# VHH binders against O-glycoside alpha-1,2-mannosyltransferase homolog 6 (omh6), part 15

Target 1, 298 residues: O-glycoside alpha-1,2-mannosyltransferase homolog 6 (omh6), of Schizosaccharomyces pombe (q9p4x2)
Amino acid sequence: MYFLILFSSNAELGEVLRTMRSVEDRFNKRFHYPWTFYGMDEFTEYFMSTTSTIASGHCEYGTKGITYTNHLQFILTISYLVHWDLSQVKPLVENNRLYQQRADALAQENLSYVYSPLFHSFQDWVVRSLLYHPQLEYDYVWRIEPGLKLVCEEKKDIFSTFKDSDIVFTNHVCERKHSGIYAMEEAIEEYKILNTQGDFSNIWVYSNNYTYCKYWPFNEILSLKQIRHNQTYTNLINYLLGSGGTYYHRWTESDILSAAFGVLRARANHMESVGFFLNDDVHYCPETIPYTGRCACL
Key: E = the ipSAE of ESMFold2; O = the ipSAE of ESMFold2 at other seeds; V2 = 0.75 times the mean of E and O plus 0.25 times the DockQ between their complexes.

## First folded at step 6 (VHH; framework vhh_enristomig)

Design k2 (from g3 with L105K; at its last look DockQ between E and O 0.69; V2 from the best seeds 0.00; counts 0 for: unsure alone 64.2 < 65, grease 28.8 > 24.2, SAP .709 > .668)
Fold by ESMFold2, look of step 7:
Structure k2 (fold): chain B 298 residues (1-298), chain A 123 residues (1-123)
Amino acid sequence: as target 1 above (298 residues)
Amino acid sequence: EVQLLESGGGEVQPGGSLRLSCAASGFTFSHYYISWYRQAPGKQREWVSTITSGGNTNYAESVKGRFTISRDNAKNTLYLQMSSLRAEDTAVYYCARDTPYFGYKSYRGYDYWGQGTLVTVKP
């Protein structure tokens, strides 16, 4: 089954509505795929009422798992689903000289949010939600960032163009490596010593000594069935999460997922026909404009 | 423009109390998490407390039971009520905007800090 997903908060409602209208107009009015919204806090009645009115398919709001979870089996899941709760992260961040020294060093590398336990917890939460969130039980999902606008007519069902063996479909972004990225590379070298499954020569989409390229998570289709049901993916991703690198090294969710996809040789593709703008500073227009797929790329 | 302006710092004796304020503008205050951080002379900046958009609170263990974070969404103001102050609480206190969602804006954007307000607890 195929679904549209949107990680967001109540603060993002205006952008969410603009995005939904664009995606509905350019694509989903023909297909009626359901929308699922995931947030760390409960969505307000206003958020849910307003978004459900715009959607052409069913809407679900995945912050509450309390009716499905029990005390013994899903304690950590309960914490992630009900409300953001720093209790799980406090031992890693407060009165922790190593964490605080790392945050200072990363701040000197001009990285934002290095002192924020919320930022670190969010990155961890996104990865765990993609792997384990019980309301995200779909074969394929399209992650759609609040503020994204489709600029091309999408007459074909883009889900139908992906081969069953394909894992991730998005664009790539290249960034300068910060000291935390070097730490991830070292952690993966340690994983290689403990595990021989994987291709450790392909950790990033591309990299050199100073630059790495990774999968861009703000307009991305994922095969959740392939990722969730393959223990080699879940083992490596949990190894990276368990190292604490989201906290000590300011790893983002896309750092973790991209490295795991690279090591495990995930099949990847680009969205050839999907043109989009994101806010005022990302403009992607396909190199080929289909005859019947009009684009307003300006 | 997002702006965060701290006030209420000053000198106190050990065991004393102070109330810090942070006036926010340029964004919808009620939709965001807001945090207090502090930085003592010669030490690293450290997290002190966070209040969610829904009013839930968390505290660093070093201040738990002595500090209370609160917000007044009608006035766009964050507060930190400090009591039972100790010499080790001497620091510049900063308010910072946080969020339950660190999407593309956070990826491309910058974190937002106030200029800080100095709290001095005399030995």
Scores: ipSAE 0.637, ipTM 0.849, lowest interface PAE 1.2, mean pLDDT 80
Fold by ESMFold2 at other seeds, look of step 6:
Structure k2 (fold): chain B 298 residues (1-298), chain A 123 residues (1-123)
Amino acid sequence: as target 1 above (298 residues)
Amino acid sequence: EVQLLESGGGEVQPGGSLRLSCAASGFTFSHYYISWYRQAPGKQREWVSTITSGGNTNYAESVKGRFTISRDNAKNTLYLQMSSLRAEDTAVYYCARDTPYFGYKSYRGYDYWGQGTLVTVKP
């Protein structure tokens, strides 16, 4: 099992260290789970030496790797991580009338990043490549990002507590449906016609005609075992990715994963006992704060 | 208040050169990725080039080898050195703050844009 910190540069080292210290102090000093780091640029020796010094477990640093296709039989594909090379993205966005028309339409709906190959490629990379990255060799990952602080001590092994879950979530986020989300719902309806395995009556955690709620991806545990080896996940996710909707419809990785979890009736559990802050914007305190453990939730 | 201010546009003959600048304020410039985009009259906006916070660069195929993106973090300024200009490069050029990070900040952040600077390459 891994702690996964996703960030874009070595410049965030100070915040990374603060996040790691809180997670180590509140939880990982007892369990020594490894850390895995990913970034858009090569990590400096200083970054790696300082993070490895405060980690109680092994640290791995992902910069360039081999991308595996689920169901790999006879072909290995070497690809560059999104950090340095957008060559796979350029044919999808350059001189592409459909892409440009949809980007303009989405911009008129006041969506951000609709023109950005970097944004689109990041969303695609998370779902297509990161979750299958060969350096993530374990069954579960806890997705932790810079700015996260665990504020209450967790003495129990949270991974063993939730070992049968597909996802352990902290929050739901609700957003207005944009035209790209309606396009995803249509794609899933087409998938339903071609595939009967799933519960297609409720794609989202909650939705109505105008809004949808999905799993909040910042501070979550994912079962890589299920995502990688359960063919129903790979079939649906690959269908959605194959439509190109991360580019043409500005789908995010959380859109795709939440829809897959909903359709496939994922075993979802709430990370209720773990108190945390994410910057000044998100604060979660468990309703029952154990005064026998250290907790700075006031 | 986040601001991006482009300058350096103008008229140039085919084969000529121009240097665009984008002055940034209201955020920690060195921590963010910044991109150039352009929009020709009657056409849709298209990506031109991106520079990461670590200085890695990438270019649209149509400008590769002719344009160079760079940044000066001490001056909070982004540059686009354009050479071997063609009529097809005529457009309003925008600088924009691109996805600076994985995770929360990019998920709910705004892609702030400059006002644009016009580049005209005469026929």
Scores: ipSAE 0.592, ipTM 0.845, lowest interface PAE 1.9, mean pLDDT 79
ESMFold2, look of step 6: ipSAE 0.520; ipTM 0.810
ESMFold2 (binder alone), look of step 6: mean pLDDT 79; pTM 0.798
ESMFold2 (binder alone), look of step 7: mean pLDDT 79; pTM 0.798
ESMFold2 at other seeds, look of step 7: ipSAE 0.554; ipTM 0.828

Design k3 (from g3 with Y101R; at its last look DockQ between E and O 0.54; V2 from the best seeds 0.00; counts 0 for: pae O 3.0 > 2, unsure alone 63.9 < 65)
Fold by ESMFold2, look of step 6:
Structure k3 (fold): chain B 298 residues (1-298), chain A 123 residues (1-123)
Amino acid sequence: as target 1 above (298 residues)
Amino acid sequence: EVQLLESGGGEVQPGGSLRLSCAASGFTFSHYYISWYRQAPGKQREWVSTITSGGNTNYAESVKGRFTISRDNAKNTLYLQMSSLRAEDTAVYYCARDTPRFGYLSYRGYDYWGQGTLVTVKP
């Protein structure tokens, strides 16, 4: 099953509608794939009515704060951390001297959001939603972001081109490694001592001693089958989440997922044929767009 | 471009009240989560409260029940009403744009900060 998913808030509705209009007009009006929305706030009736009016397929809206009903203590603890309500994660950040010392060190490295429990909780929440959210029971999802605009008409079914990949990426981003990224690399070195499946020598799209490149999460197709039902993927991701690195080391969901796909030599393909813009931050025009496709790429 | 200006700090007796304001400009204020942070002398910066773009609020345990965050989107202004103030609330209070999905790049930073306003609760 193939779905379009979007992580957003009610306040971003204008950008969401423009993104949906673009994707609908240039792709989905021909294929009618469903949309699924996830946000940290409950979606308003206005958000749901306006997005469902634009969509050519069915719309679903994820319920925040869903807890996994189970009487086991460790499952209740995991369910508690799926929610952005900071009262549930406060022991990891409030009055925690290690967290505070790490945040100050990361701030001295000029990193953003290092003091924000909301930021840390959000990264953790996205990854746990991809693993565990009960309303994310799909085989393949196209993750898109408010502000994305398709700039070429896409007459072919993008999902049929990419259905056998674990990840189909539009771009990657390269940054200087910060101390938190070195900490992730050390954690993965420790993980491999007792977990020999994977290629631990090259965990990034590209890296050297000082730079790493990771998949960019704002326009990609993911196989949720591989993320959720392959024990090797889930074990590594849970190991990284369980270390607390989203809080102590400023790991993003992109860091965690990219490293996991890298270690496990995921089947990765470039989304080469699709032209898009994202908020003037990313501008991609395929080199070989045929004239039969209408493009506003230049 | 993005600007956040705090005001309303001052000296107060224990048990007293203050109202902090943060004037925002250079962005569409109603679309963003905005937070208050504080930093006591010799201490690290800590989160105090967040209000989402939709008006939902959350608070650090140390201030819950005493502080109230609010926003006026028509005036592009964030507020922090502080009551039952204690000596440990003495700090410079900062207003910050705190929409977590914008932190996907480590160094480009979308967590813009104000200059701070000092709150002193006298012993």
Scores: ipSAE 0.485, ipTM 0.808, lowest interface PAE 2.2, mean pLDDT 78
Fold by ESMFold2 at other seeds, look of step 6:
Structure k3 (fold): chain B 298 residues (1-298), chain A 123 residues (1-123)
Amino acid sequence: as target 1 above (298 residues)
Amino acid sequence: EVQLLESGGGEVQPGGSLRLSCAASGFTFSHYYISWYRQAPGKQREWVSTITSGGNTNYAESVKGRFTISRDNAKNTLYLQMSSLRAEDTAVYYCARDTPRFGYLSYRGYDYWGQGTLVTVKP
């Protein structure tokens, strides 16, 4: 089963509706895939009413979760994922001299958000949600970003076109390695000692001593079946999460996931036929001329 | 241009109160999460409190119950009401813009900081 997932806030409703209109008009009106929305704050009745009237499929909004009366630590983890808040991260960042010293060092490398508990916890939360969130128990998810506009008619089912892929990407980005990225590479070398599966010489899409390239997560399809139900993926990703690197080293969700896909030789395919714009910053047209019968890339 | 201007700092006796303000301009204030941070002389910068665009608040344990963060979206202003002040609260307090959501905008965004306002709690 396939879902469209969108992260947003109530304040972004206008952009959300424009994005949904585009995806529905160009693609989903034929397939009626459900939408799942997540945000830090509870969605208002107005947000839910207006988005559900545009959607051609069922809409789900971040839920408060299900409670069990048992003694398993797993239920506490699920409660965090469903309700997301800072309560589980505060002890890590407050009165923690090591965290603070690492943040100061990363700030000297001109990285943004190195002091932000919200940024750190969101990166951690997204990765853990992809692995364990009870509402994301699907085969594939298409991550949709507010501000995305499809510019080509998509009559074929994009999910079925790429159904044997672990990741379907639109782009990759290259960045200068900061000290936190070297720390991730070191952590993966340590992981390699006890774990023989993987190609540990190909962590990134591309890299050298100074730069690395990773998958761009803002219009991509992920096989949750491969990520959630293959212990080679979950073991590596949980090892990286368990190190605390999203906090101490300012790792992003794309750092962690791209490294895992690289080490495990993921079946990665480019979304070449799908034209899109994102906030007028990224423009991709699969056609060489600006307008065809299928695409309008002007 | 994004601007954040803190004010309201000053000297106060232990147990006293102060109200800090942060005037914001150059962005849609109501769409962003805004945080207070502080840095005592010779110490490292530490997080104090955050308020989301939806009004949810979070506090460092050292200030919980004594400080209240709030925002006035009509005036583009963030506030920190401080009470029961202690000597260890002496610091320069900074207002910082966080991200409106944690996807593309946070990836392309920058955390913007004010110049700070000094709060001194007299011994």
Scores: ipSAE 0.444, ipTM 0.771, lowest interface PAE 3.0, mean pLDDT 81
ESMFold2 (binder alone), look of step 6: mean pLDDT 79; pTM 0.797

Design k4 (from g3 with Y32N Y112S; at its last look DockQ between E and O 0.70; V2 from the best seeds 0.00; counts 0 for: pae E 2.4 > 2, unsure alone 59.6 < 65, grease 26.4 > 24.2, SAP .78 > .668)
Fold by ESMFold2 at other seeds, look of step 6:
Structure k4 (fold): chain B 298 residues (1-298), chain A 123 residues (1-123)
Amino acid sequence: as target 1 above (298 residues)
Amino acid sequence: EVQLLESGGGEVQPGGSLRLSCAASGFTFSHNYISWYRQAPGKQREWVSTITSGGNTNYAESVKGRFTISRDNAKNTLYLQMSSLRAEDTAVYYCARDTPYFGYLSYRGYDSWGQGTLVTVKP
């Protein structure tokens, strides 16, 4: 089973609606997959009513403090697992000389958000909690961020093309390695001495001494089955999270997930037929644009 | 061009109050989370408080109960109401754009910091 996920806030409602309209018009009106929304603020009644009206499938709203009334376990699980707060984060960042020194060093490397408990804790929460959330009970999830627009008609059911072993369907991005990435590589070198399961020969999509390429998390399809039930993946993730690198090395969820998928020899299935724009910064057009007049990709 | 301009700093006695302002431009203020940070001379920068786009707030333990963060989206302005000030609150205060999520290609990871505004609490 499959569903769509959108990270958003009430303030972004206009962009959320444009993104949803695009995905519904180009794809989901034919398939009626459900939407799940996550954010840090309680979604307003207006947000929920307007998004649910546009959606062709069921909508779920996983926000801090939302209570679902259908089942006692469901209610308790949702409230606990969607409660994102900083109470466990503050001891890691306040009056912590190591954190502060690392943040200064990473700032010298021109990394953003290096001082932000909010940013660091969200990266950690995604990897540690969100991808294991009981509300996400499907085998696959398509992660979409506000600002994404599908620019070609997608008549095929994208989800029907996957097999159990596929773990990602996305594009990749390349960037210069920073000192935190070298620290992750060292941590994985230490990990493999004691743990031989997996393929540690090439943990990135591509890399050299100065550059690494990783999967981009904001238009990707992930196999939750592999994430939740592959012990090689789970063991590596626990090791990396336990090191505190999300805070001390500014590891993003993309860094962590991409390295773990590399160890699993995950296939990076390219979104060959899916054309999309993300704001004005990212433009992807398939090389063989369909001649149906249903593609606005230049 | 993203710009953040802090103001409202000054000298106060212990127990005094100040209200800091941060005027924002060059981005959609209402869609963004904004934070206050501070840095005492010779010390490292530390987080003070965050306000979400929806108005939810969080505070460092050292300032909880004494500082109040707020925003006026119509004026693109962030505020920090500081009360019961202590000598340890002496620092340059900065506002900065913040986010829980990070679209790598869309944002390129840019933080914009102003010159800050100095708050001095006399010993």
Scores: ipSAE 0.598, ipTM 0.841, lowest interface PAE 1.9, mean pLDDT 77
Fold by ESMFold2, look of step 6:
Structure k4 (fold): chain B 298 residues (1-298), chain A 123 residues (1-123)
Amino acid sequence: as target 1 above (298 residues)
Amino acid sequence: EVQLLESGGGEVQPGGSLRLSCAASGFTFSHNYISWYRQAPGKQREWVSTITSGGNTNYAESVKGRFTISRDNAKNTLYLQMSSLRAEDTAVYYCARDTPYFGYLSYRGYDSWGQGTLVTVKP
């Protein structure tokens, strides 16, 4: 089973509906894949009724409760949140002198959101809770952000097209390595001492002494099947989460997942068949598909 | 492009009250989460409170029960009502934009800090 996931708040309903209409019109009206919505606030009845009317498949809203599930590896119990909030990160950063000093240092490196419990909580939640969330008991997820517009008709089932992929990406993002990224590289070296499986010299999509490139998460397909049921993925991801780097080092979920995919030599493919715009700033037009007038990619 | 202008600070006695304001521009205020932070002289900047786009609030334990965050979406303005002020609350207070989903738009720009507004509680 395959599904579409959209992160949103009630205030973004207008953008959500525009995105859903484009995805439904260009793709999902033929396949009826379900939508799953996540947000920090409880979704209103109006949000749920209007989005479910637009969707051609079943809708699930992951903001109504807390779900607990036993986990297979490392930890006998993990608290899973149906919706994200500050509960996991707030106690770890409040009155924490080390965190506060590290946040100041990272701010001097011109990093954004270094003081934000919301930022840390979201990054932690995506990796810790979302990937193992009981409502996501599907093989693959397409992560979709409000503002995305599919601009070319896609008649092929993209999930079938990329069924052998661990990740289907749209872009790479390259950034200057900050002190937190060097800390992640050190953590992975420590992990290597305990584990010999993996290509530990292949952490990033690309890197040099000063720059690293990682998968851009805002329009991508992930194989939850591979992430959840591959002990090597689970072990490395949990090791990185256990270091506290999401708050001490301002790691993003894309930092963690990209490093894990690199170490484990994930099968990565480009989402080359899907034309899209994201807020008119980022776009991709299929080059290998002859234009027949079914595509408004410009 | 994003601008946040803090005001309402001043000098108060212990136990006193102040109301801080933050005028916002350059983004869709009603769709965003907004937070207050503070920084005392010689100390690190720390989070104080957040209000979501849906109006849900959260507070640092040190201010819970004494501070109230609120917003007026028609005026693009964030407020912090501070009561029962203590000497430990002396700091420069800043407001900052947070987004409800830390997606592509949140990464396009560095969120700037304003000058802040000084709150001084006399010992």
Scores: ipSAE 0.523, ipTM 0.810, lowest interface PAE 2.4, mean pLDDT 78
ESMFold2 (binder alone), look of step 6: mean pLDDT 76; pTM 0.776

Design k5 (from g3 with G109S; at its last look DockQ between E and O 0.76; V2 from the best seeds 0.00; counts 0 for: pae E 2.4 > 2, unsure alone 63.8 < 65, grease 27.5 > 24.2, SAP .673 > .668)
Fold by ESMFold2 at other seeds, look of step 6:
Structure k5 (fold): chain B 298 residues (1-298), chain A 123 residues (1-123)
Amino acid sequence: as target 1 above (298 residues)
Amino acid sequence: EVQLLESGGGEVQPGGSLRLSCAASGFTFSHYYISWYRQAPGKQREWVSTITSGGNTNYAESVKGRFTISRDNAKNTLYLQMSSLRAEDTAVYYCARDTPYFGYLSYRSYDYWGQGTLVTVKP
């Protein structure tokens, strides 16, 4: 079960179509894998009709939010987050003195988006969607962003090439550790008291006392088979979600997922065989794989 | 360089109305969700309202029904129409770039804040 996933909005339709044409022309026209689209706004009929016309496989659109019991006591459901509904997150950020004091402290550490209900809810929604979204009942997803262009023809089925991976990544992101990241490390220390499986000494791709590196969360393949159905993964990720750190410590979805992959010694492989441009800012051309004369790495 | 310039603040009587503007430059305005925040003297900064790139809106409960956020993507301008103003609405109001809608931009973007515009509602 394979799935192409694209996070987008109606405002990005032009970039979405260019990305889809590239992926379809270079790869998917031979495999017909389905596309799923998610956004904060309801997709227009025009968005859906134009994207479905370009796709060689079935298109699904995230038209309803996630409705799950949140093990944080004060969050009942996450329904309608896809449809821009903050009603369930407002009590977390309004008249919450602890949240506001944490946000002020994180802002003094030069951390962006610390006051944004939208930013926090988005991070929470992504992780919960990977765990529970009913439209993502697949073994693998390729997370693709608007602005991506495949620059090499791909004859082989990329999903089958990496079918034994937990994550297939393109890049790492390195950032300075903020007090929220130290809080995550403390939460993981507490988790290991009752949990013996995992490598709790090396939770990041790389880290030292002041820097940590995590997986770039876009243009990557994730094993939902592992994330959803391996209880070791679900237990740790739910523990981190339940701590409230996405709101109180400004954790991102890549913080949570990268830490889980690190602790559980995920089978990680680099997407080195796939050449791509991202908004003309990021260029990757395969170095160790001979060109077939079908790459445009200029 | 990214800039957000608020204007339209001033003194007003309780029950009055005021319209704030925020002129944006140095970035693709239509790709970002934009928010209003406020901070009264001696109090914590608080979220007021957000508008998505697609024009959907959301409001803090304390201002719902009294404030209206809007945007003009052609003019790169965000607005906050405030009505039924109360003494507790007295604050410096900030325009801030919120998270982009998705993708590459959300992991290479930063929030940027305006310098603020003072709204004073007489007790």
Scores: ipSAE 0.607, ipTM 0.851, lowest interface PAE 1.8, mean pLDDT 79
Fold by ESMFold2, look of step 6:
Structure k5 (fold): chain B 298 residues (1-298), chain A 123 residues (1-123)
Amino acid sequence: as target 1 above (298 residues)
Amino acid sequence: EVQLLESGGGEVQPGGSLRLSCAASGFTFSHYYISWYRQAPGKQREWVSTITSGGNTNYAESVKGRFTISRDNAKNTLYLQMSSLRAEDTAVYYCARDTPYFGYLSYRSYDYWGQGTLVTVKP
């Protein structure tokens, strides 16, 4: 099963509606895939009624801490309920000398949000949601952010086009390795000693001693079937989460997921044919001519 | 440009109260979680409290029950009502543009800190 995922807040309803209009007009009115919305606050009735009216498929509204009825719900629900009230996060960051020392060191490396329990919790929550959230029982998800606009007509079913992929990416991003990234590489080396599954020679899309490149997660399709039900994925990702590196080393969700895809030699394909803009600053046009019958990239 | 201006600090007796304010400008205030942090001389900066756009609040255990965070999105202003103050609350208090609500915005954004306002609780 396939669906579109959108991270949003009630305050951004206008931007959400513009994004949905674009995706519905260019693609989803033909396929009626469901929308699943995630936010840290409860969605208002107004948000839900307006978005469901625009959607051509079913809408699901998930909130951090929301309870879902099925088997395994109790375990997963407890994990999500804890993150927003910070009660489970606070012991990791308050009166914790290792955390405080690491935050200071990372701040000296000019990393943002190193002191923020909410930033750490959000990164952790994204990864755990992809693994465990009960409302994401789909084979594939297309991660779509508010501000995204499709600029080409997409008559073909994008999910069908890429059905054999573990990840369908639009961009890579390259950054300098900070001390937390070296710590992730060490953690993966330790994991390798105890585990033979995976290709540990190529963790990143590209790297050298000082730079690493990873998948840009803000317009991508992921195989949740692989992420959730392939034990090799689950074991590595849970190993990284269990180390606490999201808090102690300021790992982001894209750090964790990209490393996992690298180790597992994920079937990665470029979303080459799908043109999009994201806000004012990311523009991708798959055609050399700015306007054709299919695309309008001006 | 982004600006955060704290005010309301001062000297207070143990058990006393103060109300801190933070005036924000240069960004869409409602799109960000806004936080209070504090730093005592010679100590590390520590998180105090956060409030979401929707008004959900969370507090460090050391201040829970004594401090109340609030925001007025129409006035782009954050508040911290402090009561039952103790000597260990003495610090410079910073208003911070914390975690944005969106994944992409957090990728394109950086935290931003005010200049701070000093709170001194007399022994």
Scores: ipSAE 0.514, ipTM 0.810, lowest interface PAE 2.4, mean pLDDT 80
ESMFold2 (binder alone), look of step 6: mean pLDDT 79; pTM 0.799

